# Ledger of designs, part 20: VH-VL binders against ABC transporter G family member 3 (ABCG3)

Target 1, 243 residues: ABC transporter G family member 3 (ABCG3), of Arabidopsis thaliana (Mouse-ear cress) (q9zuu9r114to356)
Amino acid sequence: IAWKDLTVTMKGKRKYSDKVVKSSNGYAFPGTMTVIMGPAKSGKSTLLRALAGRLPPSAKMYGEVFVNGSKSHMPYGSYGFVERETQLIGSLTVREFLYYSALLQLPGFLFQKRSVVEDAIQAMSLSDYANKLIGGHCYMKGLRSGERRRVSIARELVMRPHILFIDEPLYHLDSVSALLMMVTLKKLASMGCTLVFTIYQSSTEVFGLFDRICLLSNGNTLFFGETLACLQHFSNAGFPCPI
Below, E stands for the ipSAE of ESMFold2; O stands for the ipSAE of OpenDDE; V2 stands for 0.75 times the mean of E and O plus 0.25 times the DockQ between their complexes.

## First folded at step 11 (VH-VL; framework fv_tiragolumab)

Design t51 (from t43 with heavy chain Y110S S111Y; at its last look DockQ between E and O 0.01; V2 from the best seeds 0.00; counts 0 for: pae E 9.6 > 2, placed apart)
Fold by ESMFold2, look of step 11:
Structure t51 (fold): chain C 243 residues (1-243), chain A 126 residues (1-126), chain B 113 residues (1-113)
Amino acid sequence: as target 1 above (243 residues)
Amino acid sequence: EVQLQQSGPGLVKPSQTLSLTCAISGDSVSSNSAAWNWIRQSPSRGLEWLGRTYYRSKWYNDYAVSVKGRITINPDTSKNQFSLQLNSVTPEDTAVFYCARLTYDFWSGSYYFDYWGQGTLVTVSS
Amino acid sequence: DIVMTQSPDSLAVSLGERATINCKSSQSVLYSSNNKNYLAWYQQKPGQPPNLLIYWASTLESGVPDRFSGSGSGTDFTLTISSLQAEDVAVYYCQQYYSSPLTFGPGTKVEIK
């Protein structure tokens, strides 16, 4: 995936505030992790949605998005998008939730759907939680926030996406859970899934796992490049010094 | 290179249990990317899938409806093999039995039988 | 169950000539979300187990001669041997892996004329 001169405006805003993303350029190589970093209101979620074709009706996109060298939107079933807040079905176990998602979305016989579910469980390090209830308001007992986050990502994995867009995968995670999430996502990328996600800030350990970084501030792309090249561009409080 | 080597008797009396084994080399019976199948072939029915065993965080078995209740497929991780037991056989169960690997790669979506055992003719006759 | 049928039941072809085998499924084996046909072709020579030739309807397995090709989509599929060799005398089976249970076609016997 690549983008060139990507500008997003929001309908009804005053003239200067209408440009949420301003002439952004970048790319993500197949099988790599590309992160969009920036503070609140930097435009990172808007850029992510523009790349995925998920902009709200009130937004207008200008510029070009390329997939494998061609100008086209990803077909709905060929990519995954994980929202920052995800509603899960608390009355189901993790395995049941993922299995019913596979039943609705995938072809094949029972073996294939079980295999997809088990691979998603393994990929998101959910093996110990697979037979536990997801839980929620009505059921009290349930998964912690990190585990729920991994379930929401695993649900998208059962569709076998080639590209996975994740809005704030580390949201509300402690440092240990955040590191586990990023190690898990790095492994997923190495297996061939292209990852593009947003983060507000990262620890030194997490930062070292990124392949490429798109740093945003107030809609502007301040840096785009490989992680090592980004080392000297730490600029925000809470954006730790890498390596 | 993966090889499947079958063993077991070629003659079984009616109402007894047919028992075959398939030894695996070059892969593991607990591989996350494979399922281990038994398929039989007769002139009247052609190729007929009987069932499989595979490991995905736990062991699973799937059996064809036509033999469900009579069939058991067991893995043996210590010997790296899997077995077929078919109870209460009749002359209609006479066939060449094959073990086969069904290869599955999550991202490539491969679902084909790439390695087959040599085949074992099992005759059910008194 | 998805029923697989093949035509013809048998086919006699002169060496070096084209052999064409058809396979039909009772339901589409094309998954629209990934645009892939879940169909394989196997070759079975006398006294041997089946061997995989083609998967995804048209993708050749490693080591399969390029005289073999697969085509078709949805419910109608074709295996073509562009220049029949003596070693190609076999029974050819199509197989769907779109849904449970896995089912095979009845086979097409290819002989030298």
Scores: ipSAE 0.006, ipTM 0.531, lowest interface PAE 9.6, mean pLDDT 77
Fold by OpenDDE, look of step 11:
Structure t51 (fold): chain C 243 residues (1-243), chain A 126 residues (1-126), chain B 113 residues (1-113)
Amino acid sequence: as target 1 above (243 residues)
Amino acid sequence: EVQLQQSGPGLVKPSQTLSLTCAISGDSVSSNSAAWNWIRQSPSRGLEWLGRTYYRSKWYNDYAVSVKGRITINPDTSKNQFSLQLNSVTPEDTAVFYCARLTYDFWSGSYYFDYWGQGTLVTVSS
Amino acid sequence: DIVMTQSPDSLAVSLGERATINCKSSQSVLYSSNNKNYLAWYQQKPGQPPNLLIYWASTLESGVPDRFSGSGSGTDFTLTISSLQAEDVAVYYCQQYYSSPLTFGPGTKVEIK
């Protein structure tokens, strides 16, 4: 996936400008992890949505998005999108929940759907939690935030997407859970899935797992490139990378 | 206006420690938009960046590989200055030493040396 | 490390004439994210520290006379003095700030012919 001179406007979103994303350029190679990093209101979620073709009707997009070198829209099922906040069915086990999702989304026989569900469970390191109840608002008695987030991602994996967009996969995760999440996603990428996701900040250890970084601030792209190049760029100026 | 005033001895014996100080006026050594650098100049090596110190929620130091292990750059917030220490000097370390400010503009991404000290010739000789 | 080279080593130009100094970097100093060249030019007079003239390869520092100009992109850069003045006698250095360590060119001495 690649984007050129991507600009997104949304009326009423910002105090001084309707432009939420300003002339952003970038790309993500197959089987790699590209992170869109930035503070609150930087435009990172908007950029992610723009790339996924999931901007709200109130938004207007300028520029071009290319998938596999073409301007064609990604067909349904070819990509997944995980929202920052996703609703899970607390009364179901992880396996039941994913199976239910597979029933709704996938054509084919039940045995095929079962196989896909098991693959998703394994891919997201949820094997130990497959038979556990997801839990509701009192999720402390059920799955923890990290496991819940991985379940949300697994839900999208039942479609076996080639590209997976994730809005803030590390949201409200502790350092250990965050690292586990990124290691899991790194493995997923190594299996051929292209990952594009947003984060606010990360530890040095997590940061090192990214292949490419798009750094946003107030809609402006401050940096795009390889992770090491990002560190070098800011170090040259006498600044640590804003992670 | 920013001014950098250097001080220190101009003669150092071999194997001893070279020590220089750069006093800052018009800016803070702990500024989050500046880095404080030492650069030396000699006929044989030209202009050579040695290292820097800067404050970004905590203190950072970067040193050139050529002097790494021998160099220390320390800030002094109480006096609004920063110092250079170069250990185990040899005649090859003879040069004019400059302190310099590197400024950074976040939005433009621009950073360059905009203010320099007057320079200090340091001769290493027995 | 990015190695900087300059040519010529010295240049003698008549008053009022054009002086041209070339600088070359061993690697491109063009940043793809902002399409800017991380290249600066400095002027150094005897007994003084270097003084910033140009940054981003072509942007004049405040207070610098407009007879100074910078051009080029990628690996090849040029500093031009359109009409050499007596006060322009100095050594000129190019510097890259694209990657660490920061490196300077060897300098070009400009004299009056």
Scores: ipSAE 0.045, ipTM 0.625, lowest interface PAE 3.1, mean pLDDT 90
ESMFold2 (binder alone), look of step 11: mean pLDDT 90; pTM 0.901

Design t52 (from t43 with heavy chain Y110L; at its last look DockQ between E and O 0.64; V2 from the best seeds 0.00; counts 0 for: pae E 7.6 > 2)
Fold by OpenDDE, look of step 11:
Structure t52 (fold): chain C 243 residues (1-243), chain A 126 residues (1-126), chain B 113 residues (1-113)
Amino acid sequence: as target 1 above (243 residues)
Amino acid sequence: EVQLQQSGPGLVKPSQTLSLTCAISGDSVSSNSAAWNWIRQSPSRGLEWLGRTYYRSKWYNDYAVSVKGRITINPDTSKNQFSLQLNSVTPEDTAVFYCARLTYDFWSGLSYFDYWGQGTLVTVSS
Amino acid sequence: DIVMTQSPDSLAVSLGERATINCKSSQSVLYSSNNKNYLAWYQQKPGQPPNLLIYWASTLESGVPDRFSGSGSGTDFTLTISSLQAEDVAVYYCQQYYSSPLTFGPGTKVEIK
């Protein structure tokens, strides 16, 4: 996936400017992790949505998004998108929930649907939780936030997306859960899934797992490139990397 | 290399039970990337899928509606084989029976029969 | 159930000539999400089990000669042998794996003219 001069405007979103994303350029290679990083209201979620073709009707997008070198109409199912806040069915186990999704969306035989569910469970390190009730937002009887997030991602994996967009996968996760999430996603990428996701901030350890970084601030791209190049870029300028 | 070796009687009387076994080498009957199938072929009905068994955290069986009331496919992990039992056979059940592995890959979505047994002609006759 | 049909029932082709086999499904086997046709072609010789030639309607299985090709989408598919060889004498089957139960075409017998 690649984007060129991507500009997104949303009326009423900002007090001083309608432009939420300003002439952003970037790309993500297959089987890699590309992170859009920035503070609150930096435009990172908007950029992610723009790339995924999921902007709200009130938004206007300028520029171009390319998938495999072509102007993208990503058909439904070719990509996955995980919202920051996702609704799960608390009364179901993880396996049941994913299987339900597979039944509704996948063609093929039952064994294929069961297989894809088990693969998704394994891919997201949910094997120990497969038979656990998802539960509500109360952690006492259900899954923890990290597991819930991984279940949300697993749901999208049932469709075997080539590209997976994730909005804030580390949202409300502790350091241990965050690292586990990133390691899990890194493995997913290594298996051939292209990952593009947003993060507010990350530890040094997590940062090192990214292949490419798009630093966004107030809609402006401060940097785009390889992770190591990011550190060097700011170092050469006499500033620490804003991670 | 994966090999499937079939065994069982080639003659069954009407109303009796047809029994076949498929021995697996080079793979496990409990593989999470395969399903083990029985297919039969006759001039009248052509190629017909009968059912399968597979392991995905637990054992599952899927059967064709045409034989669902009469068919049982059982895995044997100790011998690394799976069997077919078809009850109450009639002359219409006469066919060449094949065991076959269906491979599965998550990312590609590939799912096809890549290895077959040699086939067993089973004749239902008095 | 998805019903598969083939035409012709039998085909006699001279050596080195093109052989064309058609397959139709009673409903579309194209999955919109991945734009793949869940259709396979098999070759079966006497006394042998079917052997996979093509999957996803047009992708050749490893080891299959490039004179074999598959085309089509939705409900209409074609298997083509660009230059028939003596070893190609067999019965060819199409198969859908879009939905359960999987179903096969009745087969097309290819012979040398």
Scores: ipSAE 0.271, ipTM 0.727, lowest interface PAE 1.9, mean pLDDT 91
Fold by ESMFold2, look of step 11:
Structure t52 (fold): chain C 243 residues (1-243), chain A 126 residues (1-126), chain B 113 residues (1-113)
Amino acid sequence: as target 1 above (243 residues)
Amino acid sequence: EVQLQQSGPGLVKPSQTLSLTCAISGDSVSSNSAAWNWIRQSPSRGLEWLGRTYYRSKWYNDYAVSVKGRITINPDTSKNQFSLQLNSVTPEDTAVFYCARLTYDFWSGLSYFDYWGQGTLVTVSS
Amino acid sequence: DIVMTQSPDSLAVSLGERATINCKSSQSVLYSSNNKNYLAWYQQKPGQPPNLLIYWASTLESGVPDRFSGSGSGTDFTLTISSLQAEDVAVYYCQQYYSSPLTFGPGTKVEIK
């Protein structure tokens, strides 16, 4: 996937709109992790949605998006997209939730559906939780935030996407859980999944796991390149700052 | 190169049990990317899928409704084989029986019969 | 059950000429999320087991001559042999793998005219 001169404006009921993403350029290589990083309201979620073809009706997109060298907009439903907040069914076990998702959505025999579910469980390191309830009812304990995030990602994996867009995979995670999530996602990328996700801020250890960084500030792309180059030219405290 | 080699008797008397074996080379019967199937072919029914066995954390079997209750398909991991047993056969069960691999990969979702055994004509007659 | 039908039941074609076989499914075998048709074609020569020719409706299996091609989508599919050879005398089956149970077409016999 690549994008060139990508500009997104938000439509209002009034005639005037503000640019949210301003002439962004970048790319993601197959089987790698590309992160869109920036502070709140930098346009990172909007850029992610523009690349996935999931902009709201109030938004307009200009510029080009290329998929595998072909000029096209990312079609809805052909790739995985994990929202920042995902509603899970707390009365089901992890395996049941993923299995019923596969039963309803995927064609083929039960072997294929069972295989996809077990692969997703293994890929997201959910084996120890597979037979546990997801939870979320009054007075009912369930999975912690990190486990719930992994389940939401695993649900998208049962749809067998080659490209997975994730909005804030580390949201509300402590530093240990955040590092473990990133190690898991790095392994998933090495298995052939192309990952593009947004991050507000990262620790030094998590930062070192990214392959490429698209740094946004107020809609502007301040840096795009490999992780090591970014470290050499920016302080951790001021990611928007130039060299 | 995956190869499937069938063995078993070609003549079975009515009401007896038909038993066939399929030996696998080039893959494992416990492969997480494959399912191992039995299919029969007769002039009256054409090609008819009978059932399969596969391993995903545990062993599973799926059987066609037309033969459910009479059919058993068992894997044998030590010999890398899988078997068909069909109970209470009648002359209408006369057919050429094939074993076949149904392949699957997680990312593409491929699901088709890519390798077939040589076929075994089983005649049900007194 | 998804019922598969084929037409014609048999087909006689002169050597070097085009042979066309149709397959219809009683419901769509196109999965919109991946835009793939869950349809395969098999060739069965006399005295032999079926052999896979085409999967995903149009993708040739390794080692299959390029005179074979598949097309179609949804419920209507076609197998084409662009220049019939003597070794192509066989029965051709379509098969859906969209849903359980797995079902095959009744077959189309291709002969030399």
Scores: ipSAE 0.034, ipTM 0.548, lowest interface PAE 7.6, mean pLDDT 77
ESMFold2 (binder alone), look of step 11: mean pLDDT 92; pTM 0.939

Design t53 (from t43 with heavy chain Y110K; at its last look DockQ between E and O 0.46; V2 from the best seeds 0.00; counts 0 for: pae E 11.2 > 2)
Fold by OpenDDE, look of step 11:
Structure t53 (fold): chain C 243 residues (1-243), chain A 126 residues (1-126), chain B 113 residues (1-113)
Amino acid sequence: as target 1 above (243 residues)
Amino acid sequence: EVQLQQSGPGLVKPSQTLSLTCAISGDSVSSNSAAWNWIRQSPSRGLEWLGRTYYRSKWYNDYAVSVKGRITINPDTSKNQFSLQLNSVTPEDTAVFYCARLTYDFWSGKSYFDYWGQGTLVTVSS
Amino acid sequence: DIVMTQSPDSLAVSLGERATINCKSSQSVLYSSNNKNYLAWYQQKPGQPPNLLIYWASTLESGVPDRFSGSGSGTDFTLTISSLQAEDVAVYYCQQYYSSPLTFGPGTKVEIK
């Protein structure tokens, strides 16, 4: 996936006046992790949505998004998108929930659907939780935040997406859960899935797992490139990397 | 290299149970990237899928509707093999029976037969 | 159930000539999400089990000669042998693995003219 001069404006009262993303350029190679990093209201979620073709009607996008060298018309099922806030069915086990999703979305026979579900569970390190109730805020024995997030991601994996967009996978996760998430995603990428996701900030350990970084601030791209190049870029400029 | 070796009687009387075994080498019957199938072939019915067994955190079985009431496919992890039992056979069940591996890959969605047993002619006759 | 048909029932082709076999499915076996056709081709010689030639309608299995090729999408598929060899005398089957039950075509017998 690649994007050129991508600009996103949000509609005001009568016209599009507010630029949320300003002339962003970047790309993500197959089987790699590209991170969009930035503070709150930096435009990172908007950029992610723009790349995924999921901007709200109140938004207008300028520029171009390319998938495999062609202008993007990603068909349904070719990509996944995980929202920051996802609704899970607390009364179901992880396996039941994913199987339900597979039944609704996948064609074919039961063998394939079952296999896909189990593979998704394994891919997201949910094997120990497969038979546990997802639960919710009102459930005392529900899954933890990190596990719930991984279930949300697993739900998208049942479609075998080539590209997976994730908005804030580390949201409300502690350091241990965050590292586990990133290691899990890194494995997913190594298996051939292209990952593009947003984060607010990360530890040095997590940072080292990224292949490429897009730094956004107030809609402007401060940096785009390889992780190591990011550190060098700011160091050469006499500033620490704003991570 | 994966190899499937079939064994079992080639003659069964009507109303009796047909029993075949397929021994696996080079792979595991509990592999999470395979399903183990039985297929039969006859001049009248051609190639017909009968059913399969596979392990995905637990054991699953799928059977064709045409034989669902009469068929059982069981894995044996200790011997790394799987078996076919077909009850209440009639002359119409006469066919060459094949065991076959169906490969599976999560990301590619592969799901086709890549390895077959040698086949066993089973004749149902009085 | 998805019903598979093939044409012709038998085909006699001279050595070195092109052989073409057609397969049709009663329903589309194209999955829109990954744009793959869940169709395979097999070769079967007397006394042997079917041998996989092509999967995903057009992808050759490892070890299969380049003279074999598959084409088509949706409900219509074709297996082509660009230059028939003596060892290619066999019955060829198409098979869908899009949905259960798995179903095979009736087969096409290829002989040397």
Scores: ipSAE 0.029, ipTM 0.617, lowest interface PAE 4.8, mean pLDDT 91
Fold by ESMFold2, look of step 11:
Structure t53 (fold): chain C 243 residues (1-243), chain A 126 residues (1-126), chain B 113 residues (1-113)
Amino acid sequence: as target 1 above (243 residues)
Amino acid sequence: EVQLQQSGPGLVKPSQTLSLTCAISGDSVSSNSAAWNWIRQSPSRGLEWLGRTYYRSKWYNDYAVSVKGRITINPDTSKNQFSLQLNSVTPEDTAVFYCARLTYDFWSGKSYFDYWGQGTLVTVSS
Amino acid sequence: DIVMTQSPDSLAVSLGERATINCKSSQSVLYSSNNKNYLAWYQQKPGQPPNLLIYWASTLESGVPDRFSGSGSGTDFTLTISSLQAEDVAVYYCQQYYSSPLTFGPGTKVEIK
């Protein structure tokens, strides 16, 4: 995937137009992790949605997005997109939830649906939790936030996406869960999935796992390049903070 | 390169248990991208899938209805092999038995047999 | 179970001429969401195990000569050998991997006339 001169405006009510992303350029190679980093209101979620073709009707995109050299929008069924907060069905086990998600989204391939579900469980390091109930938030026996986040990602994997967009994969995770998530995502990328996701801040350990970084501030791309180049570069963005 | 090497006796008396082993090189029996199958071939039945074993967070077995109740397929991770046991055989079980790798690619979902053992003729007669 | 049927049971073709083998499934093996036919073709020479020729109905496996081609969709499929060679004498099987159980056609024997 690549983008060139990508600008996104939000339609203001009757008399406003606001540029949320301003002339952004970048690319992601197959099987790599590309991170969009920036503070709140930097435009990182908007850029992610623009690349995925998931902008709301009130937004307008200018510029070009290329997939394997083709000027096209991503078909909604050919990629995965993981929202910052997703709804899970707490009365189901992890395995059941993923299986029923596969049944609803894929035609009747019982053996193949089970294989896809088991592969998604293994890819997201959910083997120990596969037969546990997803559960609710309070006092109910259920999964912790890190496990729930991995289930949300695994749900998207049952469609076998080539590109996976994740809005804040570390959202509400403690430092141990955050590191585990990034190691898991790095492994997933090595299996051939192209990952593009947003992060507000990163520890030094997590930062080292990224292949490419797109730094945003106030809609502007301050840096785009390989992780090592970012570390050696003296931009105003600086190095990510440790956990 | 993946290679499957079969071993086991070629003559089995009626009512006894047929036992075959398939040794794997170039891949692991616990590979998350493969399933390990037994297929037989006879003039009367053609190619007939018998069953498989595979590892996906735990071990699974799938058996054909025609042989369910008589068949057992076991992996052996320490020897990197898998076995077939077919109980209570009759002369109609006479066939060439093959082990085969079923390739599974997560992204494509493809599922077909890419590597086969050399085949073992098993004759069931007294 | 998806029943696979092949025709003819046997054919004889002169060297260098085209051989055509048909395969029919009792149910569609086309998965509409990815628009792929879950069908494979195998070649089995005497005394040898089957060897994969084609998957996804029309995609040649690596190392397979380009005189082999596959076509068709849904329930009707064809394997074509555009210019028969002596080494192509074998039995050819179609196989569906759309649903369990995996099933094979009865085979088509190809001979030199």
Scores: ipSAE 0.005, ipTM 0.467, lowest interface PAE 11.2, mean pLDDT 78
ESMFold2 (binder alone), look of step 11: mean pLDDT 90; pTM 0.899

